# Designs tried in a protein design chat: VHH binders against Band 4.1-like protein 4 (epb41l4a). Part 27

Target 1, 289 residues: Band 4.1-like protein 4 (epb41l4a), of Danio rerio (Zebrafish) (Brachydanio rerio) (o57457r11to299)
Amino acid sequence: FYCEVLLLDESKLILTTQQQGIKKSTRGSVVLDYVFSHVNLAETEYFGVRYCDRSHQTFWLDPSKTLAEHKDLIATGPPYTLYFGVKFYAEDPGKLKEEITRYQFFLQVKQDVLQGRLPCAFNISAQLAALAIQSELGDYDPYKHTAGYVSEYRFVPDQKEDLEDSIEQIHKTLLGQVPAEAENNYLAIAKTLEMYGVDLHPVFGEKQAEYFLGLTPVGVVVYKNKTQVGKYFWPRITKVYFKETQFELRVLGRDCNETSFFFDAASKTACKNLWKCCVEHHTFFRMPE
Short names: E, the ipSAE of ESMFold2; O, the ipSAE of ESMFold2 at other seeds; V2, 0.75 times the mean of E and O plus 0.25 times the DockQ between their complexes.

## First folded at step 11 (VHH; framework vhh_8h63_2)

Design u01 (from s02 with T50Y; at its last look DockQ between E and O 0.96; V2 from the best seeds 0.73)
Fold by ESMFold2, look of step 11:
Structure u01 (fold): chain B 289 residues (1-289), chain A 123 residues (1-123)
Amino acid sequence: as target 1 above (289 residues)
Amino acid sequence: ELQLVESGGGLVQAGGSLTVSCAASGFTFSDYAMGWSRQAPGKERELVAYITSEGATYYADTVSGRFTISRDNAKNTLYLQMNSLKPEDTAMYYCAAGDEGTYTIHPEEYDYWGQGTQVTVSG
């Protein structure tokens, strides 16, 4: 067995039978524990390891299953590629106990912004990027940070000169913020954005109308044409069910009546994955912690 | 011929612990959601805990932190570990099974139920 785990700092962790004794009969929890130990995490419940199948569908490695039981992973290798990341986004990452946990959240959210998964308006983009550069480079120093220095770094998908000028001006105002402080301030802003921590799943409704279900820290959000058309908080969800390609979400309304919403996924595999992710989110965010 | 047979019930002192189990046969156990409900005399049946086909768990507020549901797919057996028992936990405890996709707070949405095992907590 040979795999590379891509970490959030863009480094790799190599896991093999020879070095770690990892076999297809090894449980996912063992692989996860090696990764968690490598990045020095104690608050592990927020994190997981992902893989992509040949159809580019992504899945979380299940800690309770053997690697062999992850058939869509096994079909892709060897070698295998795994992606470490945040599985359950804390609603308030500032309440995480350890700095290393907040740092990993910062790296994840920074990646989410850069890849366009977390859209930001111009002013917010400039603030976030300036905080990221303060964390990475420290205080602005005119001897080190010559004209155009911001262009050496990428913080957002469409990083134009006017944004880079704003980033530089804000960076100059952040003197004295140590990396941990800048990273915490980054997260404090990012957690307020609409798409923070949203896991999108494509589905179809009545008459094959196209929707996305967003699994979020607070509940399930339904999107049609990029517009939110429903929002259902985890404590009000009373049933999550699938059969074949049909997915059912049942919610307790403010009128104390329960209403079921039905969607179809593109395949049985996509439907079961949506169901599993939704159940895992409900379990995590429903539990008082 | 799906069968669910509970066992392990009995008399226990308040503050004590007890494990009940459910032996399942006649179906592919790992494909089913499993759960426990209970019914005290004069009360309606309530869902106590459930565990999905993929291992996710849920607990009623009345037992959260005290009870643990688990499953052993190799032995086709469902367990409920009950700690810090109170007299109000006295009830007949029923094993339940639902299809693969089941995740619900409503006991009537589980397809099969056993005959139950009595748990009595004295005071």
Scores: ipSAE 0.654, ipTM 0.859, lowest interface PAE 0.9, mean pLDDT 91
Fold by ESMFold2 at other seeds, look of step 11:
Structure u01 (fold): chain B 289 residues (1-289), chain A 123 residues (1-123)
Amino acid sequence: as target 1 above (289 residues)
Amino acid sequence: ELQLVESGGGLVQAGGSLTVSCAASGFTFSDYAMGWSRQAPGKERELVAYITSEGATYYADTVSGRFTISRDNAKNTLYLQMNSLKPEDTAMYYCAAGDEGTYTIHPEEYDYWGQGTQVTVSG
């Protein structure tokens, strides 16, 4: 067995039978524990390891199953590629107990911004990028940071000169912020963005209308035409059910009446994945921490 | 034919602990959601805990922090560990099964039930 686990700092952890004794009969939890130990992470409940199948659908490695039971992973290799990341986004990352946990969240959210999963308006993009560059380079120094220095780094998907100018001006105002402070300030801004911590799943409603279900730290959000059309908090969700390609979400309204919403996924595999992710979110965010 | 057989009930002193179990047969155990409900005389059946086909758990507020549901898919057995028992926990405890996609707070949406095992907590 040979796999590469891609970490959020862009490094790789190589896991093999020869080095770690990992076999197809090894449980996913063992793989996760090697990754968590490698990054020195104690608050592990927010994190997981995911893989992509041959159809580019992503799945979280199940800690309770053997690697052999992950048939769609096993079919892709060897070699295997796994991705470490945040599975459950803390609603307030500032409340995370350890700096290393907040650092991993910072790396994840920075990646989300860079890859366009967390859209940001121009002013927010400039602020976030300036905080990221403050963390990485330290205080602005006109003798070290010559004209155009921001262009050597990428912080957002469409990084043009006007944005880079704004990033430089904001960087100049951040003197004295140490890396951990800048990273925490980054997270404090990012957590307020609409798509923070949103895991999107495409679904279809009546008349083949396309929706997305967003699994978020606070509940399930329904999107139609990129517009939020429903928001259901985890404590008010009373049923999450699937059969074949049909997904059912049942919610308790303020009138004490329950309403079910039905959607179809593109495939049975997509439907079960949506269901599993939704149940895992409900379990994590419904229970007291 | 799907069969659910509870065992392990009995008499226990308040503050004590007890484990009830449910032996399952006639179906692929790992593909089913499993749960426990209870019914005391003169009361409605109420949810105690359930565990999905994928291992996610849910607990009623009245037992949260005191009870633990678990499943052993290799032995086709469901467990309920009950700690810090109170006289109010006295009831017939029923094992339940629902299909693979079941995750609900409503015990009536589980389609299969066992015969029950009595748990009595004294004083």
Scores: ipSAE 0.657, ipTM 0.856, lowest interface PAE 0.9, mean pLDDT 91
ESMFold2 (binder alone), look of step 11: mean pLDDT 80; pTM 0.808

Design u02 (from s02 with T50L; at its last look DockQ between E and O 0.97; V2 from the best seeds 0.83)
Fold by ESMFold2 at other seeds, look of step 11:
Structure u02 (fold): chain B 289 residues (1-289), chain A 123 residues (1-123)
Amino acid sequence: as target 1 above (289 residues)
Amino acid sequence: ELQLVESGGGLVQAGGSLTVSCAASGFTFSDYAMGWSRQAPGKERELVALITSEGATYYADTVSGRFTISRDNAKNTLYLQMNSLKPEDTAMYYCAAGDEGTYTIHPEEYDYWGQGTQVTVSG
């Protein structure tokens, strides 16, 4: 067994049979424990390790299964590539107990912003990027941070000169913020954005209308185009069911009536993955933090 | 062919502990969601706990923190560990099975049932 685990700080952890004794018969939990230990993480419940199959669909490594039981992972290698990341986004990262946990959340959310998964308007983009640069570079210093210094870094997908000018001006106002403080302030802003912690799954409704189901810290959100058309909180969800390609979500309304919503996934595999992720989110989030 | 047989019920004092189990046969156990429901005299069945085909669990609010559901796929056996038992937990406890995609709080949504095992908690 030979794999590379890509970490959120852009480093790699190499896991092999020779160094760690990891075999295809090893359970996913053992692999996860090596990764968690390497990044010095105690609050591990928020995190997981994911992989892509040959069709580019992503899956979370199941801690209770052997590596051999992850057939779509095993088919891709060796070598194998795994991706460490936040699986369950805390509603309020500021309440995480340890600074190292908040740091990993910061790295994850910074990646989400950079890759466009967490869209934000110009003014929010400038604030987030300024906080990221404060964390990375420290206080603004005109002898170190000469014209164009922001251009050496990428914080958002569409980082044009007008945005970079705004980032510089805000960076100048952050004097004295230590890295942990800037990172916490980053998270405090990012957690309020609509797409924070949203895991999108494409589905089809009636007449093959296209929707996305978003698995979020508070519940399941239904999107048509880019517009929210439904939102169902985890405590109100009474059934999550799949059969073949059909997915069913049943929700208890305020009038004590239950309503089922039905969607189709593109394949049986996509449907089961949606179901598994939804059940895992429900298990994690149905009680208050 | 598919059969569910509960065991381990009995009389227990309030505050005590008891484990009930369910032996399953005639099907591929790991492909099924499993659950425990209970029914007190004159009452409707209520789902107490479930465990999905993929190992996720759910507990009714009335037992959360006191009961633990688990499954041993190698032995085709479902367990319910009941701690801090109360007289209100007195009921017939039923093992249930649903297909692979089942995750529901409603006991009527499960396809197969055992005959039950009685748990009586005396104060």
Scores: ipSAE 0.796, ipTM 0.921, lowest interface PAE 0.6, mean pLDDT 92
Fold by ESMFold2, look of step 11:
Structure u02 (fold): chain B 289 residues (1-289), chain A 123 residues (1-123)
Amino acid sequence: as target 1 above (289 residues)
Amino acid sequence: ELQLVESGGGLVQAGGSLTVSCAASGFTFSDYAMGWSRQAPGKERELVALITSEGATYYADTVSGRFTISRDNAKNTLYLQMNSLKPEDTAMYYCAAGDEGTYTIHPEEYDYWGQGTQVTVSG
């Protein structure tokens, strides 16, 4: 067995039978524990390890299953590639107990912005990137940071010169912020963005209308054409069910009536994955009102 | 033929602990969601705890923090560990099974039921 775990700082952790005794009969929790220990993480409940199948569908490694039971992972290798990341986004990362946890959240959210999963308006993008530069480079120094220095870094999917100029101007205003402070300020802004912590799943409604279900820290959000058309808080969800490709979400309204919403996934595998992620989010985030 | 058989009920004093179990046969246990419901005299049946086919758990507010549901897929057995028992916990406790995709607070949506085991809390 030979596996590379890509970490959020872009380094790799290599796990093998020879070095760690990891076999296909080994449970996912053992792999997760090696990764958590390697990054010195105590608040592990927010994090997981992902893999992609040959169809580019992503899945979380299940701690309770053996590696052999992850059929779509096993079909891709050896070698295997796994991705460490935030599985459950804290609604307020500032309340996380350890700086190491907030640092990993910062790395994850920075990646989310860069990859376009967390869209940001121009002014917010400039603020976030300036905070990331402050964390990486420290205070602006005209002897080190000559015109165009921001171009050496990528912060957003389409980073143009006007944005880079704005980033530079904001960086100059951040003098004295230490890396942890800049990272916390980054998270404080990012947590307010609509797509923060949203795990999107494509689904189809009646007449094959296309929707996305977003699994979020506060509940399930239904999107049609980039617009929220429904938002259901975790404490109000009374049923999450799947059979074949059909997914059902049942919600208790404020009038004490329950309503079921039905969607179809593209495949049985996608449907079960949606269901599993949704149940896991409900388990993690549900709180009484 | 699917069968569910509960055991382990009995009389306990308030504040005590008890474990009930449910032996399952006639199906692939790991493919099913499992749950515990209870019915006190004169009351409606209520779901107390569930555990999905993938191991996720849910508890009714009245037992959260005191009860623990678990499953042993190798032994086809479902458990409910009940701690800090109160007289209000007195009821017939029923094991239930639902298909792979089941995650619901509604006991009527489970497909199969056992005969029950009585738990009586005095004090």
Scores: ipSAE 0.785, ipTM 0.916, lowest interface PAE 0.6, mean pLDDT 92
ESMFold2 (binder alone), look of step 11: mean pLDDT 79; pTM 0.805
ESMFold2, look of step 12: ipSAE 0.762; ipTM 0.907
ESMFold2 (binder alone), look of step 12: mean pLDDT 80; pTM 0.803
ESMFold2 at other seeds, look of step 12: ipSAE 0.767; ipTM 0.909
ESMFold2, look of step 13: ipSAE 0.775; ipTM 0.912
ESMFold2 (binder alone), look of step 13: mean pLDDT 80; pTM 0.802
ESMFold2 at other seeds, look of step 13: ipSAE 0.783; ipTM 0.916

Design u03 (from s02 with I105L; at its last look DockQ between E and O 0.94; V2 from the best seeds 0.82)
Fold by ESMFold2, look of step 11:
Structure u03 (fold): chain B 289 residues (1-289), chain A 123 residues (1-123)
Amino acid sequence: as target 1 above (289 residues)
Amino acid sequence: ELQLVESGGGLVQAGGSLTVSCAASGFTFSDYAMGWSRQAPGKERELVATITSEGATYYADTVSGRFTISRDNAKNTLYLQMNSLKPEDTAMYYCAAGDEGTYTLHPEEYDYWGQGTQVTVSG
């Protein structure tokens, strides 16, 4: 068995039978424990390890199942590639107890911005990127940071010169922020963005209308054409159900009446994955309101 | 033929603990959502806990923090650990099963039911 776990700092952890005794009969929790130990995490409940199947669909490694029971992972290798990341986004990352936890959240959200999963307007992009560069490079230093230095780094999709100029100007104003402070400020801004912590799943409604269901820290959001058309908080969700490709979400209204919404996933596998992710979010985020 | 058989009920003092169990047969246990409901005399049936085929749990507010549902798929057995018992927990406790995709506290969404085991909490 030969597995590479890609970490959020762009390094990898190599896990093999020879070095760790990891086999197809090994439970996912053992793999997770090696990764958590390697990155020195105690607040592990927010994190997981994911893989992509041959169809490029993403799944979380189940800690209670053996690697062999992850048939779509096993079909991809050996070698296997796993991706460490945030599974459940804290609604307020500033309340995370340990700095190493906030650092991993910062790395994840930075990746989300860079890959376009967390869209930002120009001025927010510039602020976030300046905070990221302050964390990485420290204080602006004109002897080290010659004209155009921002261009050596990527912070957002389609990074253009006007944005890079704005990033440099803001970086100059951040003098004295230590890396942890800059990272916390990054998260404080990013947590307010609409797509923060949103796990999108494509679905179809009636007449093949295309929607996305977003699993978020506060509930399920329904999107049509990138526009929010519904938002249902976890405490008001009373049923999550699937059968074959049909997904059902039942919500309690303020009038104490319940309404069910039905969607179709593209496949049985996608439907079960949506269901599993949704129930896991409901379980994790079900604080009373 | 699907069968659910509860056991472990009895008389317990308020503040005490009790574990009830449910032996399942006649189906692939790991493919089903399982739940515990209760019914006191003159009351409606209430689903107090459910556990999905994938192990996620969901509790009624009336028992949250006091009851723990669990399953052992190798032994086809469902458990309910009840702690800090109150007289209002007195009821007949029923094992329930629903199909793979079930995650809810609505009893009507569960297709199969046992005959129950009585739990009596004396004040």
Scores: ipSAE 0.818, ipTM 0.929, lowest interface PAE 0.5, mean pLDDT 92
Fold by ESMFold2 at other seeds, look of step 11:
Structure u03 (fold): chain B 289 residues (1-289), chain A 123 residues (1-123)
Amino acid sequence: as target 1 above (289 residues)
Amino acid sequence: ELQLVESGGGLVQAGGSLTVSCAASGFTFSDYAMGWSRQAPGKERELVATITSEGATYYADTVSGRFTISRDNAKNTLYLQMNSLKPEDTAMYYCAAGDEGTYTLHPEEYDYWGQGTQVTVSG
């Protein structure tokens, strides 16, 4: 067994049978424990490891199943590629106990912004990028940071000169922020963005109308045409159910009446994955943190 | 045919612990959601814990932190570990099964039920 785990700092952890004794009969929890130990992470409950199948569908490695039971992973290799990341986004990452946990959240959210999963307006993008560069480079220093230095880094999907100029100007104002402070300030801004911590799943309603279900730190959000059209908080969700391609969410209203909402996934596999992710979010975000 | 048989009930003193189990047969156990309910005299049936086919758990507020549901798919057995027992926990405890996609504390969403095992907490 030969696998590369891509970490959020862009480094790799190599896991093999020879080095760690990992076999297809090994449980996912063992793989996760190696990754957690490698990054020195104690607050592990927020994190997981993902894989991508040949159809580009992503799945979380299940800690309770053997690697062999992850049939869509096994079909992709060897070699295998796994991706470490935040599975459950803390609603307030500033309350995380350890700096290393906040650092991993910072790396994840920075990636989310760069990859376009967390859209930001121009002014927010500039602020976030300036905080990221303050963390990476420290204080602006004209002897180190020659003209155009921001261009050596990527912070957003469409990074043009006007944004880079704004980033430089803001970086100059951040004098004295140490890396951990800049990273915390980054997270404090990012947590307020609409798509922070949103795990999107495509679904269909009546007449094949397209929606997305977002699994979020506070509940399930329904999107149509990039617009939120429904929001159901985890404590109000009383049933999560699937059968074949149909997904059901039952919600307790303030009038104590329950309403069920039904959606179809593109396939049985997608439906079960949506259900599993939703159940896992419901379990996690109903627990005291 | 699907069959659920509970065991392990008995008399226990308040503050004590007890484990009840449910032996399942006649179906592919790992494909089902499982649950524990209870019914005290004069009260309605209450689902206190459920565990999905994928192992996720959901507890009623009345038992959260004191009860632990678990399953052993190799032995086709469901367990409920009950700690810090109170006289109010006295009831007949029933094993329940629902299809693969079930995740809820609503008892009506579970299709099959065992005969029950009595748990009596004195004190």
Scores: ipSAE 0.774, ipTM 0.910, lowest interface PAE 0.6, mean pLDDT 92
ESMFold2 (binder alone), look of step 11: mean pLDDT 81; pTM 0.818
ESMFold2, look of step 15: ipSAE 0.793; ipTM 0.919
ESMFold2 (binder alone), look of step 15: mean pLDDT 82; pTM 0.822
ESMFold2 at other seeds, look of step 15: ipSAE 0.773; ipTM 0.915

Design u04 (from s04 with T50G K64S; at its last look DockQ between E and O 0.93; V2 from the best seeds 0.83)
Fold by ESMFold2 at other seeds, look of step 11:
Structure u04 (fold): chain B 289 residues (1-289), chain A 123 residues (1-123)
Amino acid sequence: as target 1 above (289 residues)
Amino acid sequence: ELQLVESGGGLVQAGGSLTVSCAASGFTFSDYAMGWSRQAPGKERELVAGITSEGATWYADTVSGRFTISRDNAKNTLYLQMNSLKPEDTAMYYCAAGDEGTYTLHPEEYDYWGQGTQVTVSG
């Protein structure tokens, strides 16, 4: 067995039978524990590792199953590629107890912005990028940071000169922010963005009408034509169900009546994955009692 | 034929603990969602805990923090660990099974039921 776990800092952790004793009969939890130990995490409940199948669908590695039981992963290798990341986004990353946890969230959200998963307007993009540069480079120093220095870094999908100029001007105003402070300020802004922590799943309604279901820290959001058409908080969800390709979400209304919403996924595998992710979100984001 | 057989019920003092179990046969246990319901005289049946085919759990507010549902797929057995028992927990406890995709505390969404085991909490 040979796998590479891509970490959020763009480094790799290599896991093999020879070095760690990992084989196909090894449970996913063992792999996760190696990764968590490597990045020095104690608040592990927010994180997981993902893999991509041959059909380009992503899945979370299940800690309770053996690697062999992940059929869609096993079909892709060896070698196998796993991706460490945030599975459950904290509503307020500032309340995470350990700095190392907030740092990993910062790396994840920075990646979300760079890859376009977390869209930002021009002014927000400039602020976020300046905070990221402050964390990486420290205070602006005209002897080290010559004109155009921002161009050596990528922060957003469409990074043009006018944005880079704005980033530089804001960086100059951040004097004295230590890396942890800049990263926390980054997260404080990013958590307010609409797509923060939203895990999108394409689905179809009646007559093949296209929707997306967003699994979020607060509930399930339904999107049609990029417009939110429904938002159902986790405590209001009374049933999550799938059969074959059909997915059902049942929601308790304020009038104490329940309504079911039905969607189809593109495949049985996509449907079960949507269901599993939704159930996991519901379990995680309900308040302990 | 799907069969669900509960055991482990009995008399227990308030504040005490008890584990009930459900032996399942006649089906592929790991493919089913499982649950525990209860019914006391004069009250509606309620599902107090559910566990999905993938191991996710859901508890009714009345038992949350006190009860733990678990499953052992190798032994085809469902468990309910009941701690900090109250007289209000006195009821007949029933094992329930629903199909693979079930995640709910609504009892009508479960298709199969056992015969029940009596739990009586004194005091």
Scores: ipSAE 0.790, ipTM 0.921, lowest interface PAE 0.6, mean pLDDT 92
Fold by ESMFold2, look of step 11:
Structure u04 (fold): chain B 289 residues (1-289), chain A 123 residues (1-123)
Amino acid sequence: as target 1 above (289 residues)
Amino acid sequence: ELQLVESGGGLVQAGGSLTVSCAASGFTFSDYAMGWSRQAPGKERELVAGITSEGATWYADTVSGRFTISRDNAKNTLYLQMNSLKPEDTAMYYCAAGDEGTYTLHPEEYDYWGQGTQVTVSG
């Protein structure tokens, strides 16, 4: 068995039978524990490891199953590629107990912005990128940071000169912020963005109308044409169900009546994955009493 | 033929602990969601805990933090560990099964039920 786990700092952790004793009969929890130990992470409940199947669908490695039971992963290799990341986004990352946990969240959210999963307006993009530069380079220093220094880094999908100029101007104002402070300030801004921590799943409604279901820290959000058309908080959800390609979400309305919403996924595999992710979000975000 | 057989009920003092179990047969246990319901005299049946085919759990607020549902797919057995028992936990406890995609505390969404095992909490 040979796998590469891509970490959020862009490094790799290599896990093999020879070095760690990992084989197809090994449970996912063992793989996760190696990754968690490697990054020195104690608040592990927010994190997981993902893989892609041959159809480019992504899945979380299930800690309770053997690697052999992840048939869509096993079909892709060897070698296997796994991706460490945040599975459940804390609604307020500032409440995370350990600095290393907040650092991993910072790396994840920075990646989300760079890859376009977390859209942000020009002014917010400039602020976030300046905080990322403050964390990486420290205080602005005109002897180190010559004109155009921002161009050596990428923070957003379409990084133009006017944005880079704004980033430089903001970086100059951040004097004295140590890396951990800048990273926390980054997260404090990013957590307010609409798509923060949103796991999007394409679905179809009545008459094959296209929607997305967003699994979020606070509930399920329904999107049509990039517009939020429904929002159902986790405590108001009374049933999550799937059969074949049909997904059902039942919610308790403010009138105390329950209403079921039905959606179709593109495939049975996509439907079950949506269901599993939704159930996992519900169990995680419902439990903090 | 699908069968669910509960066992392990009995009399316990308030604050005590008890484990009930449910032996399942006649179906592929790992493909089903499972649950525990209870019914006290004169009250409606309520689902107190559920566990999906994938192992996710859901607890009624009245038992959260005190009860633990678990399943052993190799033994086709469902368990409920009950700690810090209260007199209001006194009820007939029933094992339930629903199809693979079931995740709810609504007891009517479960298709199969056992005969029950009595749990009585005194004191």
Scores: ipSAE 0.791, ipTM 0.917, lowest interface PAE 0.6, mean pLDDT 92
ESMFold2 (binder alone), look of step 11: mean pLDDT 80; pTM 0.808

